VHH binders against q9uj72. Designs and how they scored, part 35

Target 1, 324 residues: q9uj72
Amino acid sequence: MFCGDYVQGTIFPAPNFNPIMDAQMLGGALQGFDCDKDMLINILTQRCNAQRMMIAEAYQSMYGRDLIGDMREQLSDHFKDVMAGLMYPPPLYDAHELWHAMKGVGTDENCLIEILASRTNGEIFQMREAYCLQYSNNLQEDIYSETSGHFRDTLMNLVQGTREEGYTDPAMAAQDAMVLWEACQQKTGEHKTMLQMILCNKSYQQLRLVFQEFQNISGQDMVDAINECYDGYFQELLVAIVLCVRDKPAYFAYRLYSAIHDFGFHNKTVIRILIARSEIDLLTIRKRYKERYGKSLFHDIRNFASGHYKKALLAICAGDAEDY
Below, E stands for the ipSAE of ESMFold2; O stands for the ipSAE of ESMFold2 at other seeds; V2 stands for 0.75 times the mean of E and O plus 0.25 times the DockQ between their complexes.

## First folded at step 18 (VHH; framework vhh_8dlx_2)

Design T5 (at its last look DockQ between E and O 0.80; V2 from the best seeds 0.67)
Fold by ESMFold2 at other seeds, look of step 18:
Structure T5 (fold): chain B 324 residues (1-324), chain A 124 residues (1-124)
Amino acid sequence: as target 1 above (324 residues)
Amino acid sequence: EVQLVESGGGVVQPGRSLRLSCAASGFTFDDHAMHWVRQAPGKGLEWIGNIYRSGRHFYNPSLSSLVTISRDDSTNTLYLQMNSLRAEDTAIYYCAKGRSKSTYDFEYAYPDYWGKGTLVTVSS
């Protein structure tokens, strides 16, 4: 029997799926001056990504037009970002978000951290290929040129997509924990390198043992230790890795809560997480969110967003009668 | 329970106009978007257009110059006006009901129930 933690998304394959009719209805919704934004939501948030790709293909076949392009022409602001984002295959969406995090004015380091600290080896491999195909650029070269220091070195290790899987060795966990403890005491470049190599390369299962041993020798939590020992984006990236190893849905719940409640409007972060996790673990993220923060994600999105943007986010989040 | 009955089909000459009706029962007509869909012989379903309670309407871009959809909520009736009919418009014409209002605080208009259809033959 399976007695483990199961994660669940909020978006599933629709039954009785008809991509031709869906494409025709989208064509009607996007033609002319008036746009049927509710129909866009009704269709695109109620199909899985694979089904959305089939709709886009049917749309192009019937009308000779690019569905994403037509939506960008008719829609604006954050609603556009949600609806266009739903149309990306997951590896291409990650590539798209990384490209825009690095292109133009400044670098969005939190986007780099969120994506690269949380993705599996397979997801990173697919993301690198999508980035090359879409942008004719090498993802690793772009990260290298746009970042520096141990932050760069850590991202460069993550983007290799070569984390050990399934391996555990309790004796090595104790030794690795000693290395992490010494790195928090000593802050030389060599210690920072050893620290990030352990966090980037050891399996999740091994790292959980390492974190237990770290608690034994230091008497403090690994995240608290990193926060006290380091700063800047290197520190933030290390924390993100640790949180993803422990409880990835809880990491995303924390990110959503921060994006909704921190100063400014962090709409891109909310949109990215809801779309990227919608078929993976967004339902589990909702559970962690309510457990930790006392209010449902649905409630907080309702207060965060407005109009069709709000309706789209709520449709992706989904909810039950006990939200509010 | 839910019942949609199309009428007004028949044989019509090319270039002429035809008005189809759909009588609805078994649900609160005013709460639902309504649709017309057709199927030509040997072809798949083709969405014609829809109309909301407010009168807002949207048409398949391929058919928008041919059709007008209207509704009369006092008689629970949906209408399709077709003009300048051609032989390729020969099809079974179905009316369809959209779903009820969603818990996501927006109208859910996607079709979820179809009538039995009425045959329109455009021939001389």
Scores: ipSAE 0.606, ipTM 0.876, lowest interface PAE 1.9, mean pLDDT 89
Fold by ESMFold2, look of step 18:
Structure T5 (fold): chain B 324 residues (1-324), chain A 124 residues (1-124)
Amino acid sequence: as target 1 above (324 residues)
Amino acid sequence: EVQLVESGGGVVQPGRSLRLSCAASGFTFDDHAMHWVRQAPGKGLEWIGNIYRSGRHFYNPSLSSLVTISRDDSTNTLYLQMNSLRAEDTAIYYCAKGRSKSTYDFEYAYPDYWGKGTLVTVSS
């Protein structure tokens, strides 16, 4: 009997792992006039995050130096962002990305959407702790101060990390679908509030029932309905929630495709997704990308990125060079 | 068949210099990063340094003042020059090769094959 569907990353624990020797090679790569960028890629993209933490510990023990700090000193541009990003524990990487999305003038709403719409309750809890420890700030308060309107209300609900788990009630699903349909017809502030509360608070399993009932009632796909009745970042956030409930790897494939092709290659988004999903579902994301867009993610990165930055992204993607 | 054969080991006095050689065969030598690694008695492996086709080289910061790595691509030979040897430099010295560059442009630098090693004993 065949196994059911499952998700896979592209980076796994390396066999025959020697953190001492890895740290020595990184020391040679970083502590001189020249930088061995090829060695950085060969080591850091070929170890899982837990192994990278052991390398950083060994590096500190042998040389009395901070590996991330040394990389930020020696490297520049997007290559620096990839190599340094690989060294963050996952909760801290999410916290780091959210901090920089809100730091200074302007807010990177797409980063907020991507992280908060896609993370599980446990991931949100760990991210909030990491944010507090690293930045001495409350993540929820920073989101509140940097956003507004129904977009803010929806993010504030998501960041609580309290989505229902494991509950399914078909009668309630039918009721919720009727509420969503009315919200798309009337579009008042109260209807927007009802809509986002359903999408943020019901379990994934319950929401799949709700979306089916919505299709039955309205004859429309839920994403199409949201796109027709709402706009701005509120609309984009609601769509992201629906897509993550349906097929989270496909959501990330869509985000990558948009980042590569819309308004030029959006480096921050490509880097963030490849790193954050590398040990979770990046292989599955690659499959969704090729299925939907015809060309592989590897192909598009190879054609639109350059230099050691390209090499690092391709190593994380780990795709087949035969892809279109 | 990939072969890496180290030579030049033996007993030396403290403060002296020694040159080790590694004869390589069975692969395209100039397509690979080459490494020296050592293992002192009862200790783990210690990476000494590497050298690329281009001549670019990188050393373990703990050893950089004591070693020079060179390669001769015309004779497929890797060299390790060690100066001012100390008793703590007593070890088996291994030559290693990196993997050739893949079609995805990674994995070419990290060691994937090792020689049998040559023993260097520095009597204090």
Scores: ipSAE 0.640, ipTM 0.886, lowest interface PAE 1.7, mean pLDDT 89
ESMFold2 (binder alone), look of step 18: mean pLDDT 80; pTM 0.817

Design T6 (at its last look DockQ between E and O 0.85; V2 from the best seeds 0.73)
Fold by ESMFold2, look of step 18:
Structure T6 (fold): chain B 324 residues (1-324), chain A 124 residues (1-124)
Amino acid sequence: as target 1 above (324 residues)
Amino acid sequence: EVQLVESGGGVVQPGRSLRLSCAASGFTFDDHAMHWVRQAPGKGLEWIGNIYRSGRHFYNPSLSSLVTISRDDSTNTLYLQMNSLRAEDTAIYYCAKGRSRSTYDFHYAYPDYWGKGTLVTVSS
């Protein structure tokens, strides 16, 4: 019997990596009148984030220019967003997406939900630091000022990054399930507060026990109960937390399916998920997507996007043999 | 068998021009992006530029005033024209090719096969 290391994303460290030559090819692609978009894709989607950072450093050293800046100047639309997004360190990418979700007119609550409901304690701490360094603002203060009500209270709890780890107590799980059941019946502000505190603070392992006990005492699935009891972004956030606890890759598959098939322009959601999950669990997300929806994510992206934007998304996603 | 054979190297005086050729065989030349790469003695590989079947071409910004890349698909030949050569241009010059093009080949633009190279020496 043999055990080995294993990554469940779609983007891996490239073998025979030469950051200097990669930077030279990117310079040729970007520092003329014509842009070699195929070369950008062939390099940037085929290097891991750590390797992309080395390329950016080599590019700056050789040409005295900022690679992200050059790409934003030469590229446009969603292709620009993909190529530039690949160059962000993961904590800074999360911070970047949250900043843009909250700045300007309105707030993109779905972006806040997707990031804060799904990230681990460590990822949240790192994104808070990146946010402060990049934008000279406090992430928690910005969330507070841009949101309200129990939606805000729940996001503020998540952004603390203090979920319990490595703890289970079956007796407490039964008690917590009864609290959740009462919160669905009573719907007072205090009950909403107790509900979100359980969902935000208990470990994933403990919450799975809680959800099982909830089913036992109520006869109802937790997501269905939340949908019947609550509405608005508070309800959507609570559901996202439950789905992430149960099967985080399936949550992202659901988000991708909705972004591709719902009305409106949901390009930013597709781009964000593919980039953020590419080195973590995007391969697992692909498997959940095909299992649940019958067609591969690759197939649906191919029909969703066009041009070099499509090529870039498909390169990040990759496919099974029948997709090609 | 894929073969890329570079020629035209030798000793050249500073300030002069030189034209290198690469004869390709064993694959459908028209389907591939083609590249020139060089390696100075004791140094790493330096990408010079590429050219696609369409004639679109891109150069390393550090070398763009020195070089012109062209291809003749009727003779399966890639060319590198170098002008105003300097001692720094002393290197082994390699011809390289990308993979066959397909709709979803996201590696076709990047070089994946190399010739043996031709030595260019720029000396006074």
Scores: ipSAE 0.705, ipTM 0.914, lowest interface PAE 1.5, mean pLDDT 91
Fold by ESMFold2 at other seeds, look of step 18:
Structure T6 (fold): chain B 324 residues (1-324), chain A 124 residues (1-124)
Amino acid sequence: as target 1 above (324 residues)
Amino acid sequence: EVQLVESGGGVVQPGRSLRLSCAASGFTFDDHAMHWVRQAPGKGLEWIGNIYRSGRHFYNPSLSSLVTISRDDSTNTLYLQMNSLRAEDTAIYYCAKGRSRSTYDFHYAYPDYWGKGTLVTVSS
């Protein structure tokens, strides 16, 4: 239950910000054969995205060069992915991650789930615009062609970005809960469609009431019910939706824990979450992570990553909230 | 008490060379990245370059052919050698240092403390 916690990121606008001097130091860091990776970290992880855009503009004005391009030329591997990722405007970063999740052979369904189950209507609208502008492709068409079944149908509903907002009707919450309970009893294609339509289209506020009524009717938690009734990526997507409705920072804490501990350190997922949530709720995600798993996110990153890549991730994570 | 004291400024003829010094005290000099920054009359701050304990150094691309930064950790002194000086090099030149190193080096490279500067005037 959401009990009054507010969400907060780890990266804030820097005080006494000087984009011209930042750009000069980045120019020095990236020219020639040696690269000042510590300078890159000290500047780019310590500015908000809006400030990074101003730095990139100053860099272009001053040197006639593309900052992202210069970094991609000088840097390699996961460190490059972190530094370049920080320079994307948020909608373009989401578009970038979705494009690469679907490009080539195979599809990264977990990336699709993580982004589309968690983003707001406004975020989805802006990422669709960015996707179209950057890749000259329609995001919805690409999702349709790369996925199938009820998994596809659910993603297609989410990507519309038309979830009801601010609407609650307690009288209708019991009706909605009964539809969900019936869908768990009957597993036909029609019931699966009704279930995902409710989860994708009702407001977060309405769904929290619905989940409360669902437990009253069934005696069972909504996530447990979905896990018993369904499987595959459809089940994983439905669970992601429910978890995001209940406690989105806790959902991301779960995703980070899984990415760190399952089959080694899953770099792409860790990088994506830290960057995408850094100005939104990463501090809150850190709190949920420590509450649930006993060790801080900072500790786990420190023990599983190395080199400048580790330094960059830890700078974005910004320490352990319990230490201050 | 942390102090950075620049010296060696003055009036210099165009085409000549000049070496500036920065005497550091009140901290462990070789734990910090060191920087030179300048401000021409009526202009904003311009970063010249930095140098690390290891001797690794990086320069503003606009100035890289004109400057050399060095440090002497045994005397806690930072140096700026400028060659082929021009009238546009007239400025107040500041010494700066980064923060103390830690396990996580998140602030080590970026300047966070500044000297009062020394004036260099390049005039005929």
Scores: ipSAE 0.679, ipTM 0.905, lowest interface PAE 1.5, mean pLDDT 90
ESMFold2 (binder alone), look of step 18: mean pLDDT 80; pTM 0.814

## First folded at step 19 (VHH; framework vhh_8dlx_2)

Design U1 (at its last look DockQ between E and O 0.83; V2 from the best seeds 0.78)
Fold by ESMFold2 at other seeds, look of step 19:
Structure U1 (fold): chain B 324 residues (1-324), chain A 124 residues (1-124)
Amino acid sequence: as target 1 above (324 residues)
Amino acid sequence: EVQLVESGGGVVQPGRSLRLSCAASGFTFSDHAMHWVRQAPGKGLEWIGNIYRSGRHFYNPSLSSLVTISRDDSTNTLYLQMNSLRAEDTAIYYCAKGRSKSTYDFRYAYPDYWGKGTLVTVSS
């Protein structure tokens, strides 16, 4: 089956890349009495993750020092979080964010939802491996211990990383839609289980057909139905799954808009999305953001953030729809 | 047209000092970060340091005790002072500039134009 719209990030491999010289300039920026924060931004936001790994290796070889460690010593607050976050390989960044979502005071359920509802089977597999290697813990066991109820059951299904791929069955779409409709009508524990099993296990292509049939059968949009039938983090997780199936870049645009406007610039969420999506679909996310909310993501970040933190976020975002 | 012309190279004995100059023209010198970079025979480029219009400067940690970078915005000249020269300091020394500072140019401090270099040979 053919894929939908082309998606695009904002960070690409730099041409004429010299990791040794980049590492030397970062050494100058980090190892003296003053810190050249502009140079950190000018280099690290303008290289892809693979190139950043080569820079980190060159830095270690030349100076015997850990680049991430040096940045944590010299930097503070959210600017530190952006610059350090850029240096994580993507699976390790997801693992890092999940670890900290669960190991602090309370649990950051929105972080769990955002990562687990949106990642592909391959990304989930790599994330579980990174989590185990970095933290000597089992991701599934930690999710189980930190969550409960149908929310837990749904996250545990997603973290298996076993969503059906390359499968559609148009004849089954009406049957799957009937099951979802019945689950919204009856709302028993068994119905909740059947609902999340369909949403977590069917392929994206099958679910899109199912959602069309759901509208035909019920006269109701799937998200509206979930919002009317369920509440709490279970409801939020189910909605996130549906939104990711329909238009994943639009889901992240909605999450960014909410982080900026509903919570007064929730730094954690903005940083996580910009870094994690920078090489995947952040340009497409920007387009959805402007289409849906009127003002560009760049404009909103510029208005709410300050200092080098703002400059780093704007560099990752890479401008308005009319910028090159 | 942008021009960066390095001078002051030549043969010097080990242990001696040398000052290099870079004459800049074709752009507003005071608006740009300036850099020194060198390339020893058979080696890759090695960043020496930079300096901003404010006078803030940063050096390659491997060279920080041996070099001083300064600039004179009234004469559009960048300087590199090198002390206690060794044979391994033999290299072509390049002057480089960044772009004008801009909130929308996220590479303004990184070098984007290079001079042709001046050869320094440290030999007995």
Scores: ipSAE 0.728, ipTM 0.919, lowest interface PAE 1.2, mean pLDDT 90
Fold by ESMFold2, look of step 19:
Structure U1 (fold): chain B 324 residues (1-324), chain A 124 residues (1-124)
Amino acid sequence: as target 1 above (324 residues)
Amino acid sequence: EVQLVESGGGVVQPGRSLRLSCAASGFTFSDHAMHWVRQAPGKGLEWIGNIYRSGRHFYNPSLSSLVTISRDDSTNTLYLQMNSLRAEDTAIYYCAKGRSKSTYDFRYAYPDYWGKGTLVTVSS
């Protein structure tokens, strides 16, 4: 644990864990004619990812069957996506979501932004290895072929996973802020390139100094400046980077709120964030959500989702109807 | 407060059938999922199956052809019918209660309490 901005997830290792009995109960839930969806939730949302892997191993040892495969066969729709998603190791889940964001005609740019703008160097390294192992493809090559322009260039820089760490230079921060300010004024291709290089490569600590200097120079908040200067997915990616540098849990709270309210309930985005952040900072995301939007995340999920899908999301969110 | 009392165990010959009972008190039996669990000598706990308040039931695939679980909410009694018993079915058989009746308890059907059990010995 570190001082200051402590973050916390909602899913922790269960005490007195019995993977063999859990696997037997999942066998009963999945291998008959009827499916016990409540028991799937009662077990799988109440174990950490490492414990879920042990359950899958016990299930295979006892029954000679693939637990994830049995769930895919028995379940449907968004409930299947939640329950199957819980069974992915975190790097493979990121790889899975990126693969599906890019396969076929069209690209889910918001998925690419959300994952690549928010992951640490270590997470990106592990995700690239998982992507190569699972899909026999190079993640960087796929991003290059599926995207274009400055949006592509920025994603390609992020996916290298080489952001500077643990370095601050106040004099350089002032210089970098001047470059960002000039980029907002000139908006040339070269200025866009310099801007994204600063945002992708400087450490979080350095970028906070840069953003302070930018406000001193311009009198304007960095996000507001980017919104006024640029558009399209390039603009959205730059904003995501800035928001993640400032307050990553608040970025995810914003993404969840938008997914729930702007165009109805955007299932893929809600599922992805809840699963990916459940053991990292989802509790902190819940706090930011209520602080910013007045209603708890739990409340909004309850109001807009239904059935076992709703129950699974609420279990991952881990609050009750009236709690934060 | 919660009490689960298993009965009907004893010595039985291979190939025979046996019905176990579990008398429940100290909670609203009709609101809870109920389970049977067993433990053979020197082995870990083995989940046999469950039954929900609606009567829906689910069985361990290894045992599904040999067992039937039923409940009588008017007498607060859970039953386990076992057929074609084998020596490997020798075990202490436990009745277990699901955690709660609340659908916002996301472990509500998971077993959280069981009785002292009844011994079944399949011999001869």
Scores: ipSAE 0.791, ipTM 0.940, lowest interface PAE 0.8, mean pLDDT 91
ESMFold2 (binder alone), look of step 19: mean pLDDT 81; pTM 0.829

Design U2 (at its last look DockQ between E and O 0.80; V2 from the best seeds 0.77)
Fold by ESMFold2, look of step 19:
Structure U2 (fold): chain B 324 residues (1-324), chain A 124 residues (1-124)
Amino acid sequence: as target 1 above (324 residues)
Amino acid sequence: EVQLVESGGGVVQPGRSLRLSCAASGFTFDDHVMHWVRQAPGKGLEWIGNIYRSGRHFYNPSLSSLVTISRDDSTNTLYLQMNSLRAEDTAIYYCAKGRSKSTYDFRYAYPDYWGKGTLVTVSS
């Protein structure tokens, strides 16, 4: 069920932008023992990322200090994560989130899935460059060492950033659908490999044809079939790919709903999605969220978070969908 | 009608102190963050500091040793005390206000409305 809706974010370039005055007000907010957290929110959530970079440069020029560093000193917990996260250029933010997902003991597989299943070829290319420059490491090598099995193989395919674009072939779509059907019936390692190769390498447009043919052949929705056939992080990754192909804003709405309502209260997931999608499709994500779950994302964030953390998330969300 | 009227400007000698006032009317004064901003001739705007209803205040780090901002909510008046004035402090000084709080106003503390300013000249 493809929605042809125009996608839109919630954060746009601010009119009458004055980076020097913004930097001065941030300097005042962060100087001394008390912190003007309301001013941080009022400025940083109301500028696009490009404008935030200009503010950081003005701040360094005027005060000789690193704005991100000063915020990390003054702020704590999830509010710090939101404010600092807003200051990352988008490719570096993705790289930062992947690095910390794999750093130390254990791996945050949900972060890997969310980023790698959803990013375009261009975004993956820029993210790999940012990762190399910032951490002096190869992203692909780190994923290989921190993951295993068909989950790893699928992530390794995605991170190459070489998905076919703008290509459709209805006859090939029927063949690919038959391969996916057989993979769900046989479930061998070879079938798992063929399945992930199709999902990772075919264009979005071609995969929509494949999913239609799959439903025609099997009588099943592709997501339902994957859920019945596979398990673990491999299954979750395959579902994420299908959902992103089908309706990427709806995928992120699902992820936000899960992060807010499922056991564990996944603050990192909420923060990451709101920041990463704020200039891309967060307004569209809000619309999908309310359509699917009955309550607005704004309403659910209000009940999920508290204090300045809540206020910052609500500012990025930019109000209730019914108000637009 | 919202009004912000600055006063107390004039010519002062270097090293002296000066107190500026801003009389506010036409809105609920104690519900707004208040600001002082200045502009030297031919220069851009320079934010001096702000003050919240609670009395919490924040200053531009470049000016923090020279300025004190206060407010009197009973008289709807904002004050700027400046000490050890220098020739570079010559500027038009503006009073500004934020908007009232709301669930959907994420810029309530940021300057929204400006007075006409008062000129301070620090003689060489």
Scores: ipSAE 0.767, ipTM 0.930, lowest interface PAE 1.1, mean pLDDT 90
Fold by ESMFold2 at other seeds, look of step 19:
Structure U2 (fold): chain B 324 residues (1-324), chain A 124 residues (1-124)
Amino acid sequence: as target 1 above (324 residues)
Amino acid sequence: EVQLVESGGGVVQPGRSLRLSCAASGFTFDDHVMHWVRQAPGKGLEWIGNIYRSGRHFYNPSLSSLVTISRDDSTNTLYLQMNSLRAEDTAIYYCAKGRSKSTYDFRYAYPDYWGKGTLVTVSS
């Protein structure tokens, strides 16, 4: 029997779903001189991903056209990114985001961290298959070539998708905590390797016990210890792993707040999180956001974004009654 | 309280034109997106097109060369002009209203209520 905290998304299967009529309205929205952007939002943000796939199939059957392609021709900027992103099956969306994080000059390490530190074994296996099929490239090879050092080693461990599941061992939690504490004290390459192996390979349930034992033994919070001991993207990745183990919705709330309020306005991060979490835990993420930051995610998006882009984000986010 | 009453249907010859009307009441007509939808005998619903308060309009690509939608907000009336009618255009034609006038309703333009329809029969 499974036990754990309830989490919930914001997008659910629509009742009374008619994919043929939806496809016809999208055809009208996209295939003329003008574009009905409001209808795109009214349909695509109000269907689950499985229903969107059925709409795309109906659209192709009726018109012989690729719905994503037609949207990319008619739409621009961040609104295009939202609407096109909604049409990806979840494993392919993760693969798409990783590909573009690594494709050109430079690498978007925050995208790599956010996806690989947070995904389950099943999600990682599916995204690796999607990446290979879509791009004819090996995801692990691309990560290896685009990253270096202990940051790379940690990502390479995560991308294997082989984290232990199920069993906890409270006696071993003290042992694991001592290994983590020693790694923070000694900081050798071997100690960094041992630290990331524990964080990447132990089950979430075991790691929660380990973090409690770490606090008991050292008197120090695990995140604070990592921040004092390490720097750069390796440190950021280790912190992301710990935060995802403790409270994954709170991790995403923190990432959204940073993306909205950071210098440069990180639109791609907001889009990625809203789409990827919309059917999983975005409602729970909203609750953590309001608890920690005082304002709802809905209100911060209203302040941050504009136009149809704003409307699409707000439709995916949804709000509490007081937001409307 | 909300009412949509279609009229102008009947028997017409192939190749002719026909204009349908929809009289609306019980809601603020000019704030709602309006739609035409039809159902041919033994077939599912087919969306014809819509029109916004601004006059912006969008048509099912399969029908776009044959139809024109207009609205008169002063008389709360929606119109459908159909040209070059064929036997396959035989259907019950319904007008429909968008869900709400509130842009915070993210389904506001999607059809949510429709009338009883008017029958159009295209035959010799």
Scores: ipSAE 0.804, ipTM 0.941, lowest interface PAE 0.8, mean pLDDT 91
ESMFold2 (binder alone), look of step 19: mean pLDDT 80; pTM 0.816
ESMFold2, look of step 20: ipSAE 0.762; ipTM 0.926
ESMFold2 (binder alone), look of step 20: mean pLDDT 80; pTM 0.815
ESMFold2 at other seeds, look of step 20: ipSAE 0.746; ipTM 0.925

